Miniprotein binders against a2bj90. Designs and how they scored, part 22

Target 1, 235 residues: a2bj90
Amino acid sequence: MSRSARRKTSALNTVLRVVEVFASIQGEGPFTGTYSVFVRLAGCNLRCPFCDTRYAWSLEAGKPLGVEELVEEIARYEPSLVVITGGEPLLQRHPLNSLVEGLESLGLRVQLETNGILPAPARDEQLWRVYHVVSPKDVPVRVPGAKLHPSWVDYARATGRAWFKFLVANEQHVREVAEYVAKLGIPRSRVYIMPLTPEKLDMKELLELHSRIASLAVKWRLNFSPRLHLLVQLP

## First folded at step 3 (miniprotein)

Design xA1
Fold by ESMFold2-Fast, scan of step 3:
Structure xA1 (fold): chain B 235 residues (1-235), chain A 110 residues (1-110)
Amino acid sequence: as target 1 above (235 residues)
Amino acid sequence: SDEELAKKVEELLAKAIELFLKAAELLRRGDYESALRAIEEAAKLLLEAARLAQQSNNPELMKEVAELLRLAAEFQALIAREIGDYERAEKLLEEAKRLLEEAEELAKKS
């Protein structure tokens, strides 16, 4: 065993691998338009071909940062919302629960962005008390290895604190989403469809794509999520 | 027989994913050793899937299996880091990188 390994065992549940911390506007999901601080955790259990944050895929992309130091850094921004994203934040579940506890002790609203492959929070976790936006990657985008954990549907019903956000490119994708949520028993009121944006769109193309997907949301009686930060050119 | 090999690979992938889910639940409980064993078992199933994909000369399937092996290694690295075994974590990531490189070379030769 190395000396660093022995020292690090005492920091279990208090250190996170963090890629970046920055202030912006939440551009997606039920809290669209909210002044937020984003905490991007390292590591991901998927390799989505359309991923915008490939730099966060490896755990080594993140620097070790203590929970107390991270809470202090986040608090300096005085955000209306703390968005914890990644990679896949639930890969760092234990120290993440400690982070959430610290943030909630300051009265801060917390939202987790997750691919939903790992199980939903249990009642004894601090994560049980915060908001979750689950972005399944099995339908319609069919990412290899992606399968929504069924506990997320139970969590959404039990708490009212989870929504499901799906990337869609066309009406066939929306139809597949509608069938998927019906089979799982997810209420339409908790479902968002969001434009699947190719990386090389100009602003006119980006706006036209948003308009098309929004129209489909109306037609299919689903909620619409923009990618507002892309439209206003914020990170 | 290539159809039967592909079916066997799919079965191994399904079992590996179930072990990933089990490891995640064990991590939630703080049972790092059991979580690590579950993910190591998933990696073994994925290595077997890689061998079968190689036998069927299916570079696309081999690349998919290699990708999941890299994910398993990253999951193992995360758990090993939590219990303080950084040397093991680094070795697992290096092994996953080599497997992906082999899959890419096989795809070029198909």
Scores: ipSAE 0.000, ipTM 0.175, lowest interface PAE 16.7, mean pLDDT 78

Design xA2
Fold by ESMFold2-Fast, scan of step 3:
Structure xA2 (fold): chain B 235 residues (1-235), chain A 110 residues (1-110)
Amino acid sequence: as target 1 above (235 residues)
Amino acid sequence: SDEELAKKVEELLEKALELFLKAYELLERGDYESALRAIEEAAKLLLEAARLAQQSNNPELMKDVAEWLRLAAEIQAAIARRIGDYERAEKLLEEAKRLLEEAEELAKKS
């Protein structure tokens, strides 16, 4: 189906289940430090034990919002970046493509955060042209049912618009990530390691964990992602 | 009670999501027939969830279930195209549309 046909086809493609919309600073990944609006979509296809957003797992957690209404709400924040996250945003793939089309028409930069289980965008989707941060849950802390769809590696090679972000707690985890990305042919330049933050860390412990993981990133020649929002106490 | 019905719907939705994940694993292995059966089982659970949502007069829950049925139908259509059988997916798409229309009608009354 063409993009124009998808836009016109049905009410099914024009409503998103949205948990929350809020302004903050992107704390993670390649756009760390950017003034952003976060759009958290409802529904998730995983039940990660370390999940910080369990309230978004159910589709019932989201309020139905029309794509046009959501675009207008986002635009009022005048963001430098729109971060679409969830749950798993690709579970609402068709209305998500319509949302991306609306945001791009306003010249807004869009980043999707996904677990990568569902296929990467096809060339005729609006999602093909935006940025993707893929957080595989196969390694190093394996989540049952989690397997990266191989099309994400192909998408990353074809577009240069996907990065892979891994939660790590120690050097053994980093080694496992390095082996994983080498086997899949993911360039180191597209790989981020990020601290896996246990519950009940004080600020000193949080900073020490960041320092340790950053040092490992240098040693293993990988990119480092902080969790900046935790360090500066933003949502 | 409405609270008990909502819990049953949530359990059915979670079970359906597990079947979606299973279907994706099977698709990666090239087992299209087993993947199709997994999505068909997910669709059956979603239809049961829709019936429970109707009983509770909850149009928002009906819309959620109908959106998942639409996704199931789209996945079935993609698999059916790969194995040359299109008829099954069309029926699920029509059922999902019907449920969305019913949910909209219920929302007007409530």
Scores: ipSAE 0.005, ipTM 0.177, lowest interface PAE 11.6, mean pLDDT 79

Design xA4
Fold by ESMFold2-Fast, scan of step 3:
Structure xA4 (fold): chain B 235 residues (1-235), chain A 110 residues (1-110)
Amino acid sequence: as target 1 above (235 residues)
Amino acid sequence: SDEELAKKVKELLAKALELFFKAEELLDRGDYESALRAIEEAAKLLLEAARLAQQSNNPELMKRVAELLRIAAELQAWIAREIGDYERAEKLLEEAKRLLEEAEELAKKS
């Protein structure tokens, strides 16, 4: 099928292209262990070799859902946290702001997972008021086209609502992260290192990798993010 | 004259359509960067066509320009996202919003 046939998505109305909505436990970052509803939006502006969710790369992978319909679906789960992820959710920025407005009207706590390539929220966006976990892909994993937008550092300092989560495989990666965050002036309290997990690890290997990266976090005085959902076999 | 304006609009629409055909061929070959450039060029021509169509007060041309503006906006946003050109994607989404607003306004006048 020609890709030019994919003219059905608009970021300018109150419709989002949604891949999946499901309840689970947040396995990563500062809210690890929280009962959450995950909203995976379609479309991504990167092609990471280690990506676990390649099925979400195309906008056509998502079904169109109205913001009101999606808010109602999320509310039925009665979540402690709504995690908006993707792909890259900021590719659907306009309807995403409308979704956040609807969720906040119900008193729901919202966290966005983003690669940080697109600019941080402006003060007049609903997204300004929610939590953001930014996962840079330029350091240490060197994904082509990945560059952290400098506005994320300013946003983190201004609001205290952004954290930076880095994928690391070894101590050299942690060293590169430490140098990177020092250069950009990112506070260490806002920095997490997380195991870069190959797809075919058994449980013993997975635990050993977590232990190694956690030990490096202690050594380098950084926060540690597990991939808890992998350890407990949840989506 | 209204006739001269209408002819200019039709010339701009013809050029935009050629760029759309070229973009579709490029997309089929997986050349997303060249396809995006073709659609961006088409969008510029269509914005000029929109201004002239409004001046000529021709509802049929306004409707045709509106249809092509909607297509250009959707394709620009989609291609930019597929390429992973983040800074360009943001700018194109802002441009797409403007194109869709122009299309909506033209549709109301037709």
Scores: ipSAE 0.000, ipTM 0.118, lowest interface PAE 18.6, mean pLDDT 80

Design xA5
Fold by ESMFold2-Fast, scan of step 3:
Structure xA5 (fold): chain B 235 residues (1-235), chain A 110 residues (1-110)
Amino acid sequence: as target 1 above (235 residues)
Amino acid sequence: SDEELAKKVEELLYKALELFLKAEELLERGDYESALRAIEEAAKLLLEAARLAQQSNNPELMKMVAELLRSAAEAQAVIAREIGDYERAEKLLEEAKRLLEEAEELAKKS
C-alpha cells in the first residue's frame, strides 16, 4: 500500500476534542478582517501567563466530535476562512489532517494557529497545504517549556505558508524579536508583532497600546498584527 | 445513573485521546515501540468505555467510542508493519481485527 493510502487508513483520523465552534472576524495576523469560522481544539502543551483561553488548556475541556460532523457544521457558516486554533491544535495532528482534507474538498481556506513546539507538517500531510500562523513562546516573554521546533523555519522557506507572530509590550521586546528572527533566518516579511494585552484594558488604553506597537513595527520594519476583535468587541 | 456513566465514559475517552496524541509524538520521533504501547493502552481504555457506554443508552457516545476503537485497531496494524517484526505483527493484526469487529457491533447498536 502507498504511504498516502496508509495515511488514509490511519486509525487516529476520526475524532477531535473541540471546545467551541463560532463565526467571527479574524482579528490577527495576515488574514485580519476576514469572515471566519473558529474551531478551538482542546489541550495545550504550554501554560502561558497572558493566555486568553485558559479554559481550553485541558483536553477534558473539549467534547469529542467526529470529523465528518465538524466539517458539516463548519460548512453551514459559509466562511471565507476556517481558523483552527486551541490550545495547541497539533496535539491532535492525525484527526486534524482528516479535518483539513474534508475542508479542502469543499474549497475552504484553512489557517492553523500553533505555538510551533511540535514539528511542522511533512510533505505527505494534508496540513502541508494550508496556512500556518506560528506564535513562538520562547521570545520575547519566554514561557517555561517553550522552544520553536526548527522544522518550522524550513517549512516557511519551502512553502511560503507560515508566518511568525510575536506578543510584544515594549521596544525591548521588539529588539529581542528582531534578533531572534535574524538568528534563525526568518525574513522580516513573515514576521508580525502584536500587542501583549494585559487583563481588562479600557478601550482608550487598548487603542493606545495598539498605536504604540504599530509605531514600533514601522520603526523596526516588521509587520503589525492588531487584535481587531478586541477593538470591535467581537469574540 | 446514566449521567454518572456518561461522565465516566467521557473521562476514559479523554484519557485514550491523550494516549493517541502521545503515540503521534512518539511516532514522529521514531519511537515505534513506545508508540505501540501507548495505542495498546488507549485500546484497553476504549474497550472499558464501550462497556460503560452500552449502559448509558447514548447513541452519539456509542458512535464516538466505536470510531476510536476502529482507529486504535488500524493504528496498531500500521505500526506493526513499520516495525517489521513478523511475530509481533501477526499478533497485533489479530488484536486489531478483534477490535474492528467489536467497533462494528457497537456502531450497529447506535
Scores: ipSAE 0.000, ipTM 0.121, lowest interface PAE 19.4, mean pLDDT 76

Design xA7
Fold by ESMFold2-Fast, scan of step 3:
Structure xA7 (fold): chain B 235 residues (1-235), chain A 110 residues (1-110)
Amino acid sequence: as target 1 above (235 residues)
Amino acid sequence: SDEELAKKVDELLAKAWELFAKALELLRRGDYESALRAIEEAAKLLLEAARLAQQSNNPELMKEVAEYLRLAAELQAIIARQIGDYERAEKLLEEAKRLLEEAEELAKKS
């Protein structure tokens, strides 16, 4: 068999390590408010101090699921959007391309959430054809080991299928984001700022934080992402 | 200084992850030998980061480096298995486990 044929055959029988699959509303980014199924993959290449999903850090945290089995499970929810997230999905790149192929064959819209450290999709990957929300962790939150791969900027320009979502706590963070995206040539229309939410905010504090960051988005002419699921108390 | 030491560790971790990203790109192009060399270079940087972290008297930094080393070994194992180098994958996992145990023991001592 050719290398391509061997890859496709292997991919169809490939297993993903999956932490959880659940229905909710996408609370973040350009598709906020969409009825979605979330697929959290195991493994992450960062150790963010503010991480809410530390249980997904290890690759062994996930249950092994076949791609075909996972596609069928997702399809049963009849979602408007499939959100692939959790840990860093690109650590499981090979089986992830097979999952995307299966989901696209059913006409399902797919969004990937990634820290952007690993390279953006190549044209011959199924991942090239889906939406990506890239959440850099080098600016402004300065996570050790984090560095955005430059191919994500090229991918965004070539496809129009990537957005950049930054966690911000204050105006200095927004200024740093504005400088960062200007230097990289990322259009403001592709940039979202989102509140960095500390653990254990009450609803009033959460609303005040959202209001403050949203006001800064208007001032700096950037898009605003809420964390809507926290406001409406969904997973 | 301890701050300069922590900064050097962060720089080494960042470089290691850049090499892993390059290895994945090379794997996509079918260049297995170049991918393997990138994996080996990343492993050396992570071992140096572990030495520097051990040199500091900061148990939190040592724990952080140990967690990154474990994760890096897991990522290297996945890449190595895609190349078909199962022996190297297992060796990397064993080295990561040893360094984690060493860092945990050091943290208890402090």
Scores: ipSAE 0.013, ipTM 0.397, lowest interface PAE 7.5, mean pLDDT 80
Fold by OpenDDE base, second read of step 4:
Order: sequence, then structure tokens, then C-alpha cells
Structure xA7 (fold): chain B 235 residues (1-235), chain A 110 residues (1-110)
Amino acid sequence: as target 1 above (235 residues)
Amino acid sequence: SDEELAKKVDELLAKAWELFAKALELLRRGDYESALRAIEEAAKLLLEAARLAQQSNNPELMKEVAEYLRLAAELQAIIARQIGDYERAEKLLEEAKRLLEEAEELAKKS
């Protein structure tokens, strides 16, 4: 395909359905503590009963934004990381590749948050180059229709740019995660467990839950992800 | 009226979105045939939405329908890649390409 054909296809994949853009601290996973701009995309292929962002489930919940305009908006925050999240960002895969190209052209680091249901990036996608935190919803929480796509394990092995973050409420969930990652051949160094928080925890209960899950992470030799934004009361 | 056309388009887009969610669930269950049927139904709704959007001469509406047509094409291509029959998968990928071309033509009019 000629350089001219690639430029014409780039011009058509220029619009994203965006719920919100905001600056905060990344509270979760391997980039915890990083000053980040969050881009929450609209639309999700799941209906998790524990989802904190139910307002992003419909594509209609997002406004259409041009990729160029969105790159300019993100750049104004001078972020140390751009976090692309939402419902499921990979539902908007084509314009998302264009967004990543724009952000990388400015030297910005990008991290994607995904439920891992859709296939991992191919080598010819701009998404191949970014960081991915995959949050499976099949284990231990067993959300209907959730199953990790096998290509994420291959992508993680090939690139070293993927981590797997699992929601856990107790030791049984941690055991199920440990068995699941062993079965799939996911290295433990790439696995995070994170507290599954009910909607109505006070700060004391939230801290106690974090303490219990962190202790289980040590016992089971897994990485721990806080929900740091909840602990420090940031978005 | 243009408002009535816009409302009909929105109703078609909402139905297409539910079919996308259904197709992805079916895909996860390994029911590729039912997933394909859901995307084919969504594509029919979106082609009607594209016709109505063009009649309204509303560029924003045409742009929105074009986004859904692109998503339909992507989902069809994802499902096609899970089908072990190569010849059938190629035909489905060609159909997905045609949906993408229609999305591109609609987006050029927006």
C-alpha cells in the first residue's frame, strides 16, 4: 500500500466517542503515582455489576471528538502519561490507532486499559507500541460474556508491554487468579491483584480491605495494585 | 421532518449497539454463527440509518452513522478471523471491507 493510501485511511479514522478528559494521578497498576491525563472512551461490551463508570457503557454517552483536537487538548496538560480507558477502548480501535499515532508524535507515553476480550494489537497497529493493562473479567469475578483473548498472552510475551490486573475480594479469589495465570503461562511478575471495592466503603473499611489484599499478594507472591485515587480522594 | 429523521436514526443506532454487545458475548461463547447473524442484522439497520441520515442532510448525523458502520465492519472482521474456514473467512472480510467503504463514503459527505 502506497504512502498516499495510508494517509487517506488515516483521514477517515479521525473521530472518537469521548465521555470525559481529565488530569489526575494514575491510581492503579504498574504506573501508580504517575501524573496522567485520562481519556475515557464511550461504549462497553460488558455490563459488570461492580463497574464504577456505568455512565460510559453506551456509545451515546460520549461526544464525537476529532483526534487532532483531542491530541491538542491532552498536550495542554503536559502529562507524564496518557491513560486511555472507558467502557472498552478497543471498540473504537481504528480512530484509537490514529490517536496513539498523534500522541506518540508529540513524545507522549500512552497506557491502554482494556478488559482483554478483544484481540491484542497486531504488529502493524500503532497500539502495538503502547503499554497495556489488561483487566480480565472472567476470573475471579465471572462477568457474563467475559473471557481473556489468548492473543494477550502472546502479546505480553512478545513485547513485555502488557500487565494483567485482577479484581479480588478474598483469598479464594487470589487462589483462582494464581491457578488461572499458571494455566495460561502468564508470568507472576506481570500479574497484579487489586481490591474489589463495593460502592459504600468508608475510608477505614477501604484501608482495611487494602491491607488484607496486600497481605494476600505477599502470601501468594503476586503484585499488588492499590486504588490510590480512592485513598487520596482524587478522580 | 429533519428532527423525525434524526430520531429514527438514533433508534436504529441504539438497536445496532445492542446487537454489537450481543455479538461480542456470542463470540466469547464460541458461537460465531450467531455472532455473525447479529452483526449482519446490525449492518442492515446501519445501512437504513445511513439512508435516513443522507436524507436529512445532517453532517453530524452522517458522521455518527459512519462510526457505527466502521464498528460493524471491525466486529465482522474479528468474528471472521475466528472462523476456521479460510474461504468463508475471506468472503466475510470482503463484506467487512465493503461496510468500511460505505462508512468512508458517508463520512466524506459529513
Scores: ipSAE 0.020, ipTM 0.335, lowest interface PAE 5.6, mean pLDDT 89

Design xA8
Fold by ESMFold2-Fast, scan of step 3:
Structure xA8 (fold): chain B 235 residues (1-235), chain A 110 residues (1-110)
Amino acid sequence: as target 1 above (235 residues)
Amino acid sequence: SDEELAKKVRELLLKAAELFVKAEELLERGDYESALRAIEEAAKLLLEAARLAQQSNNPELMKQVAEILRFAAELQAYIARDIGDYERAEKLLEEAKRLLEEAEELAKKS
């Protein structure tokens, strides 16, 4: 009974479950081409059929790392950008705010990748001050359980620090994205479309897909995100 | 009617979503045990939603409930680990597997 009643206050508010830390070039979104350190956090609240990082879905995939230790490890790379991704990093929101505080104290620029199901940062969070790339999974890819939290649109308008990145395979997907962002009042300048890449495309197929989606971005007056790391064979 | 069942399922899913928001707020405050109880309550609502979705013969709705139930089970396992209860974390992983299997079986019944 005593075990069932305990409240463990060593609630590890400065510990994150981390899958991997590595240096690469940001291949996606508004900071494409930037020398970055990637911090992949464990756990995800979705099971996307097209997911490239299924190994990060389980919290068991993450090694516990103290925030101070992780900040020191990241700083040794001297990155132009710290990309915090996952899984879904907002599942570890409390220690994530502590990580962001440590990184900001060193003058490091931080970008968060999120599916946008959990609420956007509040003004008193450290996360309020960093960049966010939100990847909605309700349209066009229609992942069960995925719904963009409406606070992300308000956050984007208030701060100018959020962009919305959509996976697309064809023009019908782009049409659905255009209708979706218009309905929510998301400015086109904040919208990126990115190729939905099936497993095991050869380089010719990958480049042809990029070309096709980029052409659609021009036609629909949206921003284009490549998957540059795939084209240059970086992690 | 099938539409009335679908409406009830959506009401249960909305209530479960509210409990997930509450669990996140509790996790942010470091109250892991209260967060765990909120997820347990959500799991109960999701199992009821799965039974009703099965009766409605709506396979998309059944799949949606099953996916959300799997998420609830994994979140339970995560929170239990963080409170330092290794034995309970192992039991929750077994329960999560069983809940997932039960939800998948319920979702298969159409």
Scores: ipSAE 0.000, ipTM 0.170, lowest interface PAE 15.4, mean pLDDT 77

Design xK0
Fold by ESMFold2-Fast, scan of step 3:
Structure xK0 (fold): chain B 235 residues (1-235), chain A 110 residues (1-110)
Amino acid sequence: as target 1 above (235 residues)
Amino acid sequence: SDEELAKKVEELLRKAEELFQKAEELLKRGDYESALRAIEEAAKLLLEAARLAQQSNNPELMKEVAALLREAALLQAEIALKIGDYERAIKLLEEAIRLLEEALELAKKS
């Protein structure tokens, strides 16, 4: 038995720490508007000041769930898309690959949301075959420790299955994003800018922010991601 | 010889696994700095294992080195989550990720 096979057969590689599983509409990124099941995994390797899901930061916030049990729970929703998010789902990489394998065996489409600090999937991982929305936190929001792993650019180029979604508050942020993606060689067609929403915005402020960022997306020839769930008051 | 190189790689991988187990034990009792130091030590051993495996041209050993490097990065990220001092945790994590990235790139070049 190889070391890799030995580690994969451990109990830790068949169990995920899960915060919540719920049906909603994907409100962000390239699949905006899709009926989805969200699987929020526990644990995060960042402490972003603007984080909407601080309750998921600790691994202890998650309930241990077997991969097979979780696949069955997800399948009962009959989703058009399974969104695996967190915290940072790649912290639970090994059991996550097993989850993806189970979901693919049922013909379900899977999207991962990741901060991109940990390396992109290798070709021998199940994660290689699914969609990834990478949300870098080094630019423009400058979260300490949030350096994007360069393998994500190579993965996007090789597979066409990764997009890069940036939180922006103003035009200076959009300029920084444009410079950043040009430097890294990320095609504009794979770049989304999304409003950075403070927790205490009222609905008028939220709509005005969306309008401003959408206008900047047109001006800078980038894709726009709303935060649709916030606008329609869904989870 | 290639046989002697492969044997040295296996020894280094065994020592790295022992350090991972030690790091998990330290994490369970809340000794986060000692846990991170154990992972940093494992990363240095894996970097040496990667160099030797590259010389031996053994694809199975290269796969094992790469798998353990990924495990080390994951365990270090988990340790960082347990540290209450966010700024301090990030600095420690950055240093060890740098070492792991260097080792992983060497492992890929076989």
Scores: ipSAE 0.000, ipTM 0.182, lowest interface PAE 15.7, mean pLDDT 79

Design xK1
Fold by OpenDDE base, second read of step 4:
Structure xK1 (fold): chain B 235 residues (1-235), chain A 110 residues (1-110)
Amino acid sequence: as target 1 above (235 residues)
Amino acid sequence: SDEELAKKVEELLRKAEELFQKAEELLKRGDYESALRAIEEAAKLLLEAARLAQQSNNPELMKRVAALLRLAAILQAAIAEKIGDEERALKLLEEAFRLLEEAEELAKKS
């Protein structure tokens, strides 16, 4: 290995492109209500038309941060959970494993948010040990280039540390989710439906949408994820 | 003509999609080397498609090409983790990042 290759290898393993770090309440999925530090990573493989974090799509939108510095920054918040999100965090998989190792060494719980296009963690990765909320974009919203990688179903069965969160706007979307998870053999207990929220909803419309989707969750025997942060006006 | 350019782009996109399907089948079989070759070939076709889509000033084609370039980058990055050679894995990741940059530049123009 040339000195240049070793320096690049070291940099790729120890540096993340980070858009923002902030403390809030986890508003979504199985950890809803948890005091969390959010680490938003830069770069995304998708261009979802409904994305609320479009500013994170570019790798250039992130600043390079060392893993050690980032662990220290996160630890200062004394979080009950570290949520790694962004565009797509698994685009930075290598330094992300190093970040997880650092956070776990401090006894911090970690939850990853992913679109599920990239393969699930392997047993030898630090990412194998953390919690994952997979948000497929193929069903029902049919984002171009979105396809759930099959290994996430296997990971969910093997570990019990994965959940699947689907964006839905109506009963037809909920039906498509129910059919999709049945076809893939995903246990319904691991499935969340969440309101697909347009940018222009007022608080009344947002509450009405939550009520409708929650009622559909009960009808279809699926878990419901709120957008709690939007309801309580937190980031 | 812009229509002739659009037809050429559509044909390149079709061929790239066929290569991605082949790569997915190869990945299911654990043939990472053959899958990588298919993705690298698809990426070359998509870079040519990007050039032609820009030349035709067609935003819709540019968006479609950008989406498939991102898919190529992701699949290449996923294979890099399986090849087990660290130096080769790094090179593949660097190439995947370049494909993402190209996809972003194309998407900004669309």
Scores: ipSAE 0.034, ipTM 0.418, lowest interface PAE 4.5, mean pLDDT 89
Fold by ESMFold2-Fast, scan of step 3:
Structure xK1 (fold): chain B 235 residues (1-235), chain A 110 residues (1-110)
Amino acid sequence: as target 1 above (235 residues)
Amino acid sequence: SDEELAKKVEELLRKAEELFQKAEELLKRGDYESALRAIEEAAKLLLEAARLAQQSNNPELMKRVAALLRLAAILQAAIAEKIGDEERALKLLEEAFRLLEEAEELAKKS
């Protein structure tokens, strides 16, 4: 193959469609409270009715950024954690693996947030070595097309680097989550329940919802994820 | 000896596998109660196998026991969904989680 053709292929495989890059505190999941840089990738394979980031649904919403340039931008923040989110980041799987390789070469800790519809990483992917928070949308929220890929359970078991985070509004949702994860063979230690916040709640309502879901987490012996950034009014 | 412990684990795994085959046949004909009893018996044997496998410090056996403990939990949870008694279903779900926790701990040690 010609040098020009090889360079075009390499560039295509090292360019990501990026919506935004910003520093904040990870507000959700097992790394709640960590100083993080968020990288929101464009494109999503779902259309959740409660989605807060509808502006990221289209791949065209993202600006093309080279992996090397993105790595340098992220590194300037000196983050304790790089959170790669979207849309659905795995839609850009090949250049995402290149990004992860670059970040890990600098000793940066990486967490991916995914809806889990696309397969989990294979052992030969750079993504195999990073943390994953899988947010299934088939249970209890029943988003059309949102079937969790079974390979995520195998990945979690093999690596210890995946957790499952579920949006819940009430105790019936928590029960459905418990039944769902047990049937998939996911132990409680890997399960987080998080308040479903579909409306713009005032601070009192937001705190009351968090308190209610946290109490259910205690009752059902599941982990609780806040939406801390909403409580402290960060992006 | 570690070799004698390993043989006992293999025997328990064989008996559990036979119980799972029996449970599968019972599930096919809709006999959820008998299937559940077979799975519960298999789970009891597998918990003893887990203890002996840990004692023998055999990673391969520990991984095999963990896989079958997960299968027992998955089947028990699936049957709980078919049971009409809500309180009993909830108790079976708690037992399934206990088996999954044992499997995770065992796998981490292997």
Scores: ipSAE 0.320, ipTM 0.749, lowest interface PAE 4.2, mean pLDDT 88

Design xK2
Fold by ESMFold2-Fast, scan of step 3:
Structure xK2 (fold): chain B 235 residues (1-235), chain A 110 residues (1-110)
Amino acid sequence: as target 1 above (235 residues)
Amino acid sequence: SDEELAKKVEELLRKAEELFQKAEELLKRGDYESALRAIEEAAKLLLEAARLAQQSNNPELMKKVAYLLELAALLQAEIAEKIGDDERAWKLLEEAIRLAEEARELAKKS
């Protein structure tokens, strides 16, 4: 049996632990502004102090859903983009490949959001063919244990389907990002900096923070990611 | 008075920001223990600032304190990574998480 076929037929390929499914606008990264359905998978291998989704840290926070049932639920939203996030969705790698296969069979565009600690997809995985936004936590935010797996850089070069999105609070963080991506050989065209937003900023403060980080993106010749959903008050 | 409380908060915030700059400089020099001491001192000043900002019922100061508490949490996590001792790193991460929770509670009140 091939590796791909074995994964598809295993019991682990039939069920995902899902925290929530909802429609919104993708507010971040290269697909900002796209009508999307968000699928938040349970479980995370990090404990980031700035994490907005701590409720998803435990695998037990997710309800077990069959892959076919989840595909049907997602399809009912008629989305332009399916955003699979979490926790860390690659913790549920085997059933995730089955989900991606089902979604692709319907012609749906899929984006994964990942911390990049686990290896990038292999060529025989369904995940090889979809988009990935990798959010490293080793630079500049330096979460303990959060080392980017080197295979993500190779995957990005081989496929053109990965981008790297960094949370930044100030110019020193942007400088560290620039040094980091240069050292790893990540093209600047694949790099986004995004404002690290404290909870409960008012709209003026939120806009001023976005403006400051966007200006730094121009200065350092990097791409800028807003947190658009916060600006337009969507989930 | 509320005006006196606001002035004390601003003074604490200024001192905390100076300690952030000192901690970043010490991190660049590889002096992780001194960097940790600086950010722990900044966190103490910010927690006192949070108490006084709440007491003065000043939402703008509360938001500013909340923002700097989140920055303190990020710097503690950065120092934990540099120290590299798993037990100490996890204790520093737990402290950073507590600071982030204090920031969130303060932001909710504003």
Scores: ipSAE 0.000, ipTM 0.135, lowest interface PAE 17.1, mean pLDDT 81

